# VH-VL binders against C2 domain-containing protein 3 (C2CD3), part 5

Target 1, 169 residues: C2 domain-containing protein 3 (C2CD3), of Homo sapiens (Human) (q4ac94r1171to1339)
Amino acid sequence: SSGLLDVGLRYRRSPRTAEGVLAARTVSISVQIIRACGLQAAAKALAEREPALQFSATVGVNASVTTHLSFLPQGEQRRTHPVACSFCPEFSHHVEFTCNLVTQHCSGEACFLAELLEFAEVIFAVYHENTKSASDIISIESCKEYLLGVVKVPTKELLIKRSGITGWY
Key: E = the ipSAE of ESMFold2; O = the ipSAE of ESMFold2 at other seeds; V2 = 0.75 times the mean of E and O plus 0.25 times the DockQ between their complexes.

## First folded at step 1 (VH-VL)

Design lv04 (framework fv_levilimab; at its last look DockQ between E and O 0.62; V2 from the best seeds 0.00; counts 0 for: pae E 8.3 > 2)
Fold by ESMFold2, look of step 2:
Structure lv04 (fold): chain C 169 residues (1-169), chain A 123 residues (1-123), chain B 111 residues (1-111)
Amino acid sequence: as target 1 above (169 residues)
Amino acid sequence: QVQLVQSGGGLVQPGGSLRLSCAASGFTVSSNYMSWVRQAPGKGLEWVSGIYTGGSTHYGDSVKGRFTISRDNAKNTVYLQLNSLRAEDTAMYYCARGPYYYGSGSYSPLDYWGQGTLVTVSS
Amino acid sequence: DIQLTQSPSSVSVSVGERVTIDCKSSQSVLDSSNNYLNWYQQKPGQAPQLLIYWASTRESGVPDRFSGSGSGTDFTLTISSLQAEDAAVYYCQQYYDTPYTFGQGTKLEIK
């Protein structure tokens, strides 16, 4: 990965849910995506392979971030809106993932959320989105989003810090 | 019935090493959080280290890099390896169990404690 | 680090009296509806014994004369009718953030 991403993670118990009773068996993992920096180096490196990025690598990228918990299905990932034309975007974005305290592995065995958190990660992927749609109509590669980097933050510290985890990654 | 039987203490010189043992019966160590807590003579309690059910470990700042917690699931025993011992490490060392508490998402209340093992570090 | 300060440091009380021991945390240990605070009893020459967890939940087998109360930063252990066997040192502990710190202890003596 290139660049830095400023994020915060916090374990929160949420007793309320739509059915009331199930809320006592779920918690939330709160994820804040605060900002990024240093994206120009990533954009320049990628522009050597992707001509569509050459202008953006000099003036700024349209960055967005996806967020995924490693033990949740890929369809549970979340995405920020893009921040236009910047190498140091500020997202100020908040995401909540609802997790059961008791869950199943793919093998069907039950386990506690604490066991998953020992080895799990929050996965952030930073993308550039091309805003020049006229060129996208003509060129298929111009319609694609471009991966600038991936950041993985281990969740095991949530077991020992209720105040959460914050910092640059 | 739950029991924690400790051994391995004694007198050691500064810079020396010692391994403490905590043998469990009535429960499985790999299904519980296991922790070491120490108490210097005439002082209060200090958390030292812990090992989670999956084997991940963590340490207090005063012992990080010098102490290692481990376990042997076949012997149902947890260990604390004490290296580079200092005079301030002189204490009664307790092994304790932390079962999973549903509402906390943590293993933090220590509901069973061993009898303690004295470690004395002196010239 | 979260610091826990207990008061009083020691107390001498007669059998049958009510005793309160306070524990003040340097920051809140409340998350959602749970207070991550425990109370332990340590009799001379013995290991600590868990009395109260989540600030107010009595551990199984603990006499009902022991009760815990408080939230956030201010917590109290109450012994409503003191017995001779209650002579011990009492510790609060937070399990909110590592390092999991203990209060300095309160020595309870019987007059």
Scores: ipSAE 0.030, ipTM 0.641, lowest interface PAE 6.7, mean pLDDT 82
Fold by ESMFold2-Fast, scan of step 1:
Structure lv04 (fold): chain C 169 residues (1-169), chain A 123 residues (1-123), chain B 111 residues (1-111)
Amino acid sequence: as target 1 above (169 residues)
Amino acid sequence: QVQLVQSGGGLVQPGGSLRLSCAASGFTVSSNYMSWVRQAPGKGLEWVSGIYTGGSTHYGDSVKGRFTISRDNAKNTVYLQLNSLRAEDTAMYYCARGPYYYGSGSYSPLDYWGQGTLVTVSS
Amino acid sequence: DIQLTQSPSSVSVSVGERVTIDCKSSQSVLDSSNNYLNWYQQKPGQAPQLLIYWASTRESGVPDRFSGSGSGTDFTLTISSLQAEDAAVYYCQQYYDTPYTFGQGTKLEIK
């Protein structure tokens, strides 16, 4: 397999009424990031772009992952806790995005969530984080992140699979 | 009144091709998931293919790479192109509306079925 | 794939009696309190007709004697006070995951 991230996605629907309609106007999109693996190649490529990181990259990376739904604003993305010094970090991270059943395109026109999900994707960005030491008063502190890779998972299968989408991507 | 009227079908030799048509009235096919379900003589029902509102298509493993579902929104018609036909594809083929579950809360189990189109694959 | 197994495969019952048909799923078809399971009736020479959806919701126009029950993996279709016109093959179907699968069918004959 060639996948970098072990993820799970589910589209959680509201309970139906006796009349067969949805009870709520919102749904939840569940995102699980279990682990990343095989980060050696990404770390090597990063070290070639950022020479100062060559020594850090040989011992593993401080990985964190952001989750962005392509149809939501960038400000609504989520991030895992960083996992130190590993090329195969385990995150065991779970988040839920609450989405309205009716929303707007960037053009401002109303659109059903299902229409967006057929063409949307979940974007995972994997970063190496340099963390500053709280005890190092004399140093110029920096919380800089470096992109290791991007994984995009289409959401269209969520419309036809209640068990969701699971696997390496 | 909702109605699905099917056409096409017939007798073909193994390796042959056929195109089945399903003309809808009383609703818009592009607003629903549309399915093809087949039934071999004396056997049970088997879901074969479906098409989502935006055009995403799905197939059962037995027909992947051989069958193609499509639709013509202007004609409000759904098609199933059958290629590389085998004897085991012999069946009554039904088009049906659904199963459909939309973000708006709309749903359509297989609630309306066409009359069926017989496909016989024999030498 | 999700496999649906019906029992019995065939049953013969008299008018006015009660019959139950079971459908067992290899995986749960329950999500957010919704059971993605339908029941269909197919009379000889006809296309199937929807009877029950969401495991227990009766389709419009379907007589009250038909009822569905169950959750998760075990489902039952019940026909109380059978009528002669109920002679048919009954199928359960899941729409939880593609491919959408059907049970093998239960043939109901009236004595």
Scores: ipSAE 0.456, ipTM 0.768, lowest interface PAE 2.5, mean pLDDT 84
Fold by ESMFold2 at other seeds, look of step 4:
Structure lv04 (fold): chain C 169 residues (1-169), chain A 123 residues (1-123), chain B 111 residues (1-111)
Amino acid sequence: as target 1 above (169 residues)
Amino acid sequence: QVQLVQSGGGLVQPGGSLRLSCAASGFTVSSNYMSWVRQAPGKGLEWVSGIYTGGSTHYGDSVKGRFTISRDNAKNTVYLQLNSLRAEDTAMYYCARGPYYYGSGSYSPLDYWGQGTLVTVSS
Amino acid sequence: DIQLTQSPSSVSVSVGERVTIDCKSSQSVLDSSNNYLNWYQQKPGQAPQLLIYWASTRESGVPDRFSGSGSGTDFTLTISSLQAEDAAVYYCQQYYDTPYTFGQGTKLEIK
């Protein structure tokens, strides 16, 4: 079966500062990346086209997960530390994305965060990192990451559920 | 002057369809969260459906897959299409608005309600 | 689903008296500093009208004899000097999570 990712999302207001005004104009989207499972099927499929993955598809992948909001630049993405040699890694990772309630477009058009969240997604990409072992001088591998899968979670329910979104995707 | 004028109710048989209308004046429906709430005769209130400012929709479990909320921004009107009606859908249907509060980043409480339209489902 | 339970189910009181109506939520409706709980008044043959939102904030045009209090799971609507025109059914509503739910209502009658 395919891999699954256990995540949680929550929409939080930033605490008020002494000034109060800047905190009132921002909110946070809290993302928890708890664990994945079933990564062997994805690793085996990829190993059919990538010889460097043959060993990892047998014994376990070095998994990491990137997290990105669809309306933010790719450079705003976050990444977990890798979990070595597993098809069911436990990440227990938390990230916060601070977002302005109102964004000015270069065309002069204002854009409210609620309008972005209505159509937006949190995008999770699961990678295998094929890293070099210092103990094997004769067999040198290049360091490269391989995409195992992508999970997209719509954000619109955050506008109507204060408890957030959680589950396996 | 905020006003919500409802229409489109009536008597239908089980399995039938009906379309409710809610025409707004004094505000723009596309700038607000718009919602339908129903009240069976002699019973309490039940939230049915809502439509976001950008047009995305969501539904209560009892009506999901059977009802469709929509809007026509040019007519400043919200609709509720009721399909596959059951006897349990007999109720007074209200439309209501929820203004967007910038400081909360969320939709506000339902602060203005239409006068309601009755839907009766019986064989 | 978050369930709201109101008490009493009905009450009959005289003009000028004080009335309290309680609303108990099965889960907290507090997020940060805001309680996502409303109070509505529904007079016979009319649509509901918003009285109080965020548990304690009066809607514009609502007389100051109406007040709301409470936090988390326990909320109270108080009418401090009852008028004949206050005869209605009163509902609490949470808008913390969908499905947004209402209490079962409290019928207030004037003796």
Scores: ipSAE 0.099, ipTM 0.652, lowest interface PAE 5.4, mean pLDDT 82
ESMFold2 (binder alone), look of step 2: mean pLDDT 90; pTM 0.937
ESMFold2 at other seeds, look of step 2: ipSAE 0.043; ipTM 0.642
ESMFold2, look of step 4: ipSAE 0.011; ipTM 0.619
ESMFold2 (binder alone), look of step 4: mean pLDDT 91; pTM 0.942

Design lv05 (framework fv_levilimab)
Fold by ESMFold2-Fast, scan of step 1:
Structure lv05 (fold): chain C 169 residues (1-169), chain A 121 residues (1-121), chain B 111 residues (1-111)
Amino acid sequence: as target 1 above (169 residues)
Amino acid sequence: QVQLVQSGGGLVQPGGSLRLSCAASGFTFSSYAMSWVRQAPGKGLEWVSGIYSGGRTHYGDSVKGRFTISRDNAKNTVYLQLNSLRAEDTAMYYCARVEDYGDYEGWFDPWGQGTLVTVSS
Amino acid sequence: DIQLTQSPSSVSVSVGERVTIDCKSSQSVLYSSNKYLNWYQQKPGQAPQLLIYYASTRESGVPDRFSGSGSGTDFTLTISSLQAEDAAVYYCQQYYSTPWTFGQGTKLEIK
């Protein structure tokens, strides 16, 4: 069986420089979101929670995905553009997170990035975006987006596999 | 200048215990990972254990479950507790700073002077 | 685990001569154009010291006569004009993946 998201993760460290020049203190965590698929079940569950949102097998959802590294603030999360009317949207989305080798933990503690990655996760949240006004929204602070699902990918294997992690999750 | 000064070795019987110490000076100790590498008499180098600034630890398979690495950042010291010692553990034990800290990077600089551990029956 | 095999196990040469030490890895230690191989020098009665990292980058303070080269699985340490003070055991080490592993060492003796 396939999961909801086809993703790829890579960890790249800046190399040491020649003598007399300081080594870079940063690494890049590369995230690819190729596609989502099998969103019918999530759409059905959403329609049961929000009866005004009716999904047909031919229309699909307006899907977007947020990427959040569990050890970074929410303000640093990234989001794909929405793909309209599909239960198997293709995003072909690539982002890089540039992180310091010595990173301040969210609790205010200074910590090495390698320590954080051992217990961290990349969190993907898949949303349906209603670009039309939802007349049934009671609160003016309600989002126009609706959660379809969450996928969590542990980052510990990035420290072991230099080729990265790829597959359905 | 950057230096590591070791202590705590000695002669012990099989099944015994020792605690090795490595005191650091000349750099911000809390910002570096530290490792222990050993060398049996007349033999090559073997990585034993590593510890990150936050206290997380890693061990070589030959010592896992018997040795414990720890650090005290207030004292700028890294420790290696050796338990259930065997004749095969007889070696010079070196502490070393991981100069350019990273996930897979394991270049060691500087090294301590070494502490001899002899396990004899 | 990645195994490193050095050749020769020992060599005896005269001052001023060129010497090469080889290190063979059981698998490639190349990733994204970086070669994750170090060289250390250990003089009698002393702790090892870093000579070269990234297969070919000389550590600060190391004399120009020391150089490293190699590709994927085959690496070489070269001393272009041997000095008496270079008598030591030389070790290669990989840091491509844990556990860190070392070659068995090459003993360099001066005649």
Scores: ipSAE 0.005, ipTM 0.494, lowest interface PAE 12.5, mean pLDDT 79

Design lv06 (framework fv_levilimab)
Fold by ESMFold2-Fast, scan of step 1:
Structure lv06 (fold): chain C 169 residues (1-169), chain A 122 residues (1-122), chain B 111 residues (1-111)
Amino acid sequence: as target 1 above (169 residues)
Amino acid sequence: QVQLVQSGGGLVQPGGSLRLSCAASGFTVSDNYMSWVRQAPGKGLEWVSGIYSGGSTHYGDSVKGRFTISRDNAKNTVYLQLNSLRAEDTAMYYCARSRLLTGYYKDAFDIWGQGTLVTVSS
Amino acid sequence: DIQLTQSPSSVSVSVGERVTIDCKSSQSVLYSSNNYLNWYQQKPGQAPQLLIYYASTRESGVPDRFSGSGSGTDFTLTISSLQAEDAAVYYCQQYYSTPRTFGQGTKLEIK
């Protein structure tokens, strides 16, 4: 398949508050993680790299995706729920990053958004999660993530395409 | 290795014009945010103008309408056109690059030119 | 415009001493958990050099005696064990808003 992840990105501007001398605004970066496909090669590589993992590459992986905006700290990462036993997992997951934007001394919000979005990325890391049962998930520090792949999508296009960006990456 | 080499300064009378040049090597100016920062003799630093990789330009209030930042991608050079010069524009003018840190946006001036002196005097 | 005020305006210290320089912003430069505040060092006759970005991240090649701290409107640059080569003017700078602005500078002299 074409790319690892089928995603959609869109930015939204919340209405400016009428309260206070300095107009504060909230902007949101909306991220849809629709599906991943073509995880067979990554799964086989993982099975070879981690023999103690005791999973079969023919069964599939328990895939999850973490989403991170490059200008936010790691604590702001978002993670999908794992999708069990699949090489083409369907996540159908929406995450939203909300950022407060203070009014700039230029014509509107465009100056600050251009500065942030022109150089930033949305980073997707796809993991296999070693989750054997609900009790394992609940009790475990032993729940471990194994990297399958990384996708980086530049945010510069969000300044140009008001409808957002979508497709395989 | 990366560097910025400046030229084009000098002595002009009030109302005159100058064009400052900043030639880059080791990186591409159109991939970065490029700025001009000035420093009057014995004074602090003042940001003058910037041009984003996409071509958008910004100016400090003291120079709006008089100064124009531009670039020539083929020559990998950034320019600052100074018009309607005043005595208070006398300063050392630096060009500077804002580096894109892998994985993070950063608008910090990590590479600076050697500076070009502009003197506005009658 | 965002105004940055540094204190002290000048300071004289001995080699091996600890020195702190403060930078106060007229408004918050915090956006989405990042402080858009840089520190620069300018030695006599030289162009400025980047020391710290994102308020506390040290630029590659900068000695570990330099550190930055603070958030929002109050920031501090600390030199833990002053060396003779550290005699310079230090500037804070914000890139939260346009125009980009610098503090007035703090002159650091060796006694």
Scores: ipSAE 0.000, ipTM 0.488, lowest interface PAE 13.3, mean pLDDT 78

Design lv07 (framework fv_levilimab)
Fold by ESMFold2-Fast, scan of step 1:
Structure lv07 (fold): chain C 169 residues (1-169), chain A 120 residues (1-120), chain B 111 residues (1-111)
Amino acid sequence: as target 1 above (169 residues)
Amino acid sequence: QVQLVQSGGGLVQPGGSLRLSCAASGFTFSSYEMSWVRQAPGKGLEWVSGIYSGGSTHYGDSVKGRFTISRDNAKNTVYLQLNSLRAEDTAMYYCARHPIYGSGSYFDYWGQGTLVTVSS
Amino acid sequence: DIQLTQSPSSVSVSVGERVTIDCKSSQSLLYSSNKYLNWYQQKPGQAPQLLIYWASTRESGVPDRFSGSGSGTDFTLTISSLQAEDAAVYYCQQAYSTPYTFGQGTKLEIK
């Protein structure tokens, strides 16, 4: 029930040039990751089988978020800066994805836009990097990374809502 | 045509150092995570180290404190600095690219490998 | 660290036969519908090549005879109709957490 990420999505068409009929047609999808919350519950749940997370479940996690658009190659993923020792990290992260609609699908523009956004998703993955254990004598858990959660946001409404999609997910 | 071209291997004495290089082409290097995976002669695969697009590094326990992974996005190259080498480090070393894990991490392209031999 | 155990360690089969390779994880690799297990093929003298990712998604260019299945701690790679070119060592690999780990490998020989 609780949202994990406060995000914003916006769809923007590239400006039409004087050569508009011959120029490549592109769209930009803007993604904002404002903050995360509820990370203590996620860390505590995972700590039941991952001893390395027991300290972080009580003190705070070192969180970062990746963004992946389901219709783009995985290599086009983006990652936020990490935020240390917090269960409610603020990222204030903004990225844009550029898509060439003319070459990505054979259905034509109207059908392509409906098909592309009707079933596509923006996938956010939240990670914790454990660089220290509770003991400084032996830090075996140093440099390990743990998946805390995955959030999927449908893009279906981006063509309908010019203001975009915003809120907790 | 994604390519990963490796160099820098060779024969070295115990306690010596080597720097391995992996030059990437055919993709947006800065958007990918990179890892090093090694394979001792006739043995299985062992993940050694990884570096995220943002620069965060991770190491396997057997090499931590001795090996350092780094990247130069301007040169599309990932490096592995091997220090305090031991006979047990003798292996074929592969570089591999992968997307950020949690949303589909896997090693989709591998370099051809470079042999590191540590002899006494 | 997460340990992966493959079975069998070696198998010898004829062209046209079906073969199944199992990979058992020391802990669940499932999170939010994603399964963080991959399969690789390594032919003699070559670097490993990706076959399957996310337990069941076939990499582009990989023949349909290769399929992956499983969930939680038990995963399987199936080759439905072996060809001579399939002689190789097969490895499972988990990407649930670092350090990433591989199974010990299964050597597939064609008789």
Scores: ipSAE 0.006, ipTM 0.530, lowest interface PAE 10.0, mean pLDDT 79

Design lv08 (framework fv_levilimab)
Fold by ESMFold2-Fast, scan of step 1:
Structure lv08 (fold): chain C 169 residues (1-169), chain A 122 residues (1-122), chain B 111 residues (1-111)
Amino acid sequence: as target 1 above (169 residues)
Amino acid sequence: QVQLVQSGGGLVQPGGSLRLSCAASGFTFDDYAMSWVRQAPGKGLEWVSGIYSGGTTHYGDSVKGRFTISRDNAKNTVYLQLNSLRAEDTAMYYCTRDTYYDILTGYGMDVWGQGTLVTVSS
Amino acid sequence: DIQLTQSPSSVSVSVGERVTIDCKSSQSVLSSSNNYLNWYQQKPGQAPQLLIYYASTRESGVPDRFSGSGSGTDFTLTISSLQAEDAAVYYCQQYYRTPLTFGQGTKLEIK
């Protein structure tokens, strides 16, 4: 309860057998986002400078969370569905990232997933999704998101804790 | 035929150094981690060190700072450099093929070398 | 570090009998439905050989009289009908985290 997000991280084999994983050279990193809490403080702080957030800072935010593995491209990000009008949304969201056991840098050197995980992190960004204003004229549609907070969870423990990582961050 | 052939053991005085070698054949060396396990005369097994295919190393607490594991993927060989040797380092040293690629791809040490005896006299 | 304790330290049994060897871990070695507990056999004058991994999966070439069971912290190796060639020291190993650790060994002698 001292953190923003209640999450779980697990390292899972993609094929079910060890021999299959070695042959395929891929594994899955499983990410669970259970819930967020304490979003009112973040919303109020941001509303001091953003008038669009003043109403949401009082009644509740429309929260969604993006998950980004620091060693994967931005295009591999995942996002939860938004949970409407809540400062403690429950997502019960599960996503898996399929990762190659070996990647190659432009220098030609092989880079192993275990080596990447030693220094990598899972980056969670919590956003408020604001509703568009109604309009009586032909308008160009625009979308706006407001960043409420960022949580970073190191992946190093996945190399030594086969049970995974769980808790508030 | 999958094989690990070891060399480089011998008798050395306390404070001395030795370099153990383990030549692999019959499999794709780059796909495997390699470990060293030792066994003192009449005693049980003790894991000493491991190295991933990419070169990341791990050591048992008793040898940290004294031993160095390394590998040469072009030569299909793993090495263990023993420095600052003590009488309690006297053991048979086994080179093993470690199926541990990362935390979910491995299951155990499925191929073992014949062993190399290291004797540290005092 | 994870400590493994085997019992008994030694056992003497006749050919054709059943024998069980226990291994207790100081903490759980269960993760993602796999128990990272291995059994090795070391015959006199030979290097150890992997018998069982993931607590209950037999390595290729290992006779079906060898079986492993257990989960979490308590594990058992069973040899259902001993043969003379089974005289050896048996070691459990946790493969859950580094440093990798072995039990102290169980010496199996055949009468």
Scores: ipSAE 0.000, ipTM 0.530, lowest interface PAE 11.4, mean pLDDT 82

Design lv09 (framework fv_levilimab)
Fold by ESMFold2-Fast, scan of step 1:
Structure lv09 (fold): chain C 169 residues (1-169), chain A 124 residues (1-124), chain B 111 residues (1-111)
Amino acid sequence: as target 1 above (169 residues)
Amino acid sequence: QVQLVQSGGGLVQPGGSLRLSCAASGFTVSSNYMSWVRQAPGKGLEWVSGIYSGGSTHYGDSVKGRFTISRDNAKNTVYLQLNSLRAEDTAMYYCAREPPSWELLGDYYGMDVWGQGTLVTVSS
Amino acid sequence: DIQLTQSPSSVSVSVGERVTIDCKSSQSVLYSSNTYLNWYQQKPGQAPQLLIYWASTRESGVPDRFSGSGSGTDFTLTISSLQAEDAAVYYCQQYYSTPLTFGQGTKLEIK
């Protein structure tokens, strides 16, 4: 009920005095992932689906978080460093997305960033990374990721709230 | 010349329907936020509905579920469909353009061009 | 919904005088450094005309005698050196959130 992630979102415009930056007509959307907490329940649910995974009070999970803005391509998503052996990992992760103020959608119609933000969301996916999985006999390498949870934060409030969006989600 | 020309309106019975039209010239409606604002005789202004350049719509509380804003980009025209009309819907209806501002992330800031108004009278 | 209250409801003044019209918002319409408050003028038999946006920015073509001020919840439209053609009803409007709302209007009569 208290949420899984402690995050912050705000937008920044280029200063008017910087002609070259203003000409770009872009906004930087800042995303901060401070910490996750209460991952015990998600880890327990995961262990029930994947019995080979073991989570104890002393072991925790190896958590990482991906950030995806719903109106940007999947290739633009970002990921935190993994934090090992914790049910309340601290990420202190800060990333910025450069977004155009005006974009063209499939119909050829102009679409302003404010309109996109009205219906968009920031999607956080929290994973457990099994970084110590044994290699296959064939020596094929793959990083196994297990979804712990998804947090969606609507961006509509970003223009309404003076200080941006901050809190547990 | 930037202009909005309205048509439609007239006398209708309570419970009836009416469609108002707002034709734009000198600019493209799909590049602006377009609003409908009404004014009952001798009363103040009341915002009724709006449509973003991307197509999302909003309504005032008194008209939700009864009125529908739409546009035809090929005809460069905005419409307001009035259904289940009541005596209290009697008003002059204006359409208005809100241009985007780069300073506001492309957000809209004011109704800088207005149509001449279309009178709607709901009476038995 | 955000409610805007204007005062006075009506005022009668002479040509050449200064008049102030106040608008009070039920909640702040300030976000970041921008104040989402507009002023419109409606002359008899005409559609409204935008005068001021972002609380204090004059619309193109609007005479210098019109000025807006204020932030947060309290706003003022000032008309210096009134002219006969300024007889109109003046409305404040917020665009901070939907539904967009207008004040009840202030009728300005010139003696």
Scores: ipSAE 0.012, ipTM 0.545, lowest interface PAE 9.0, mean pLDDT 81

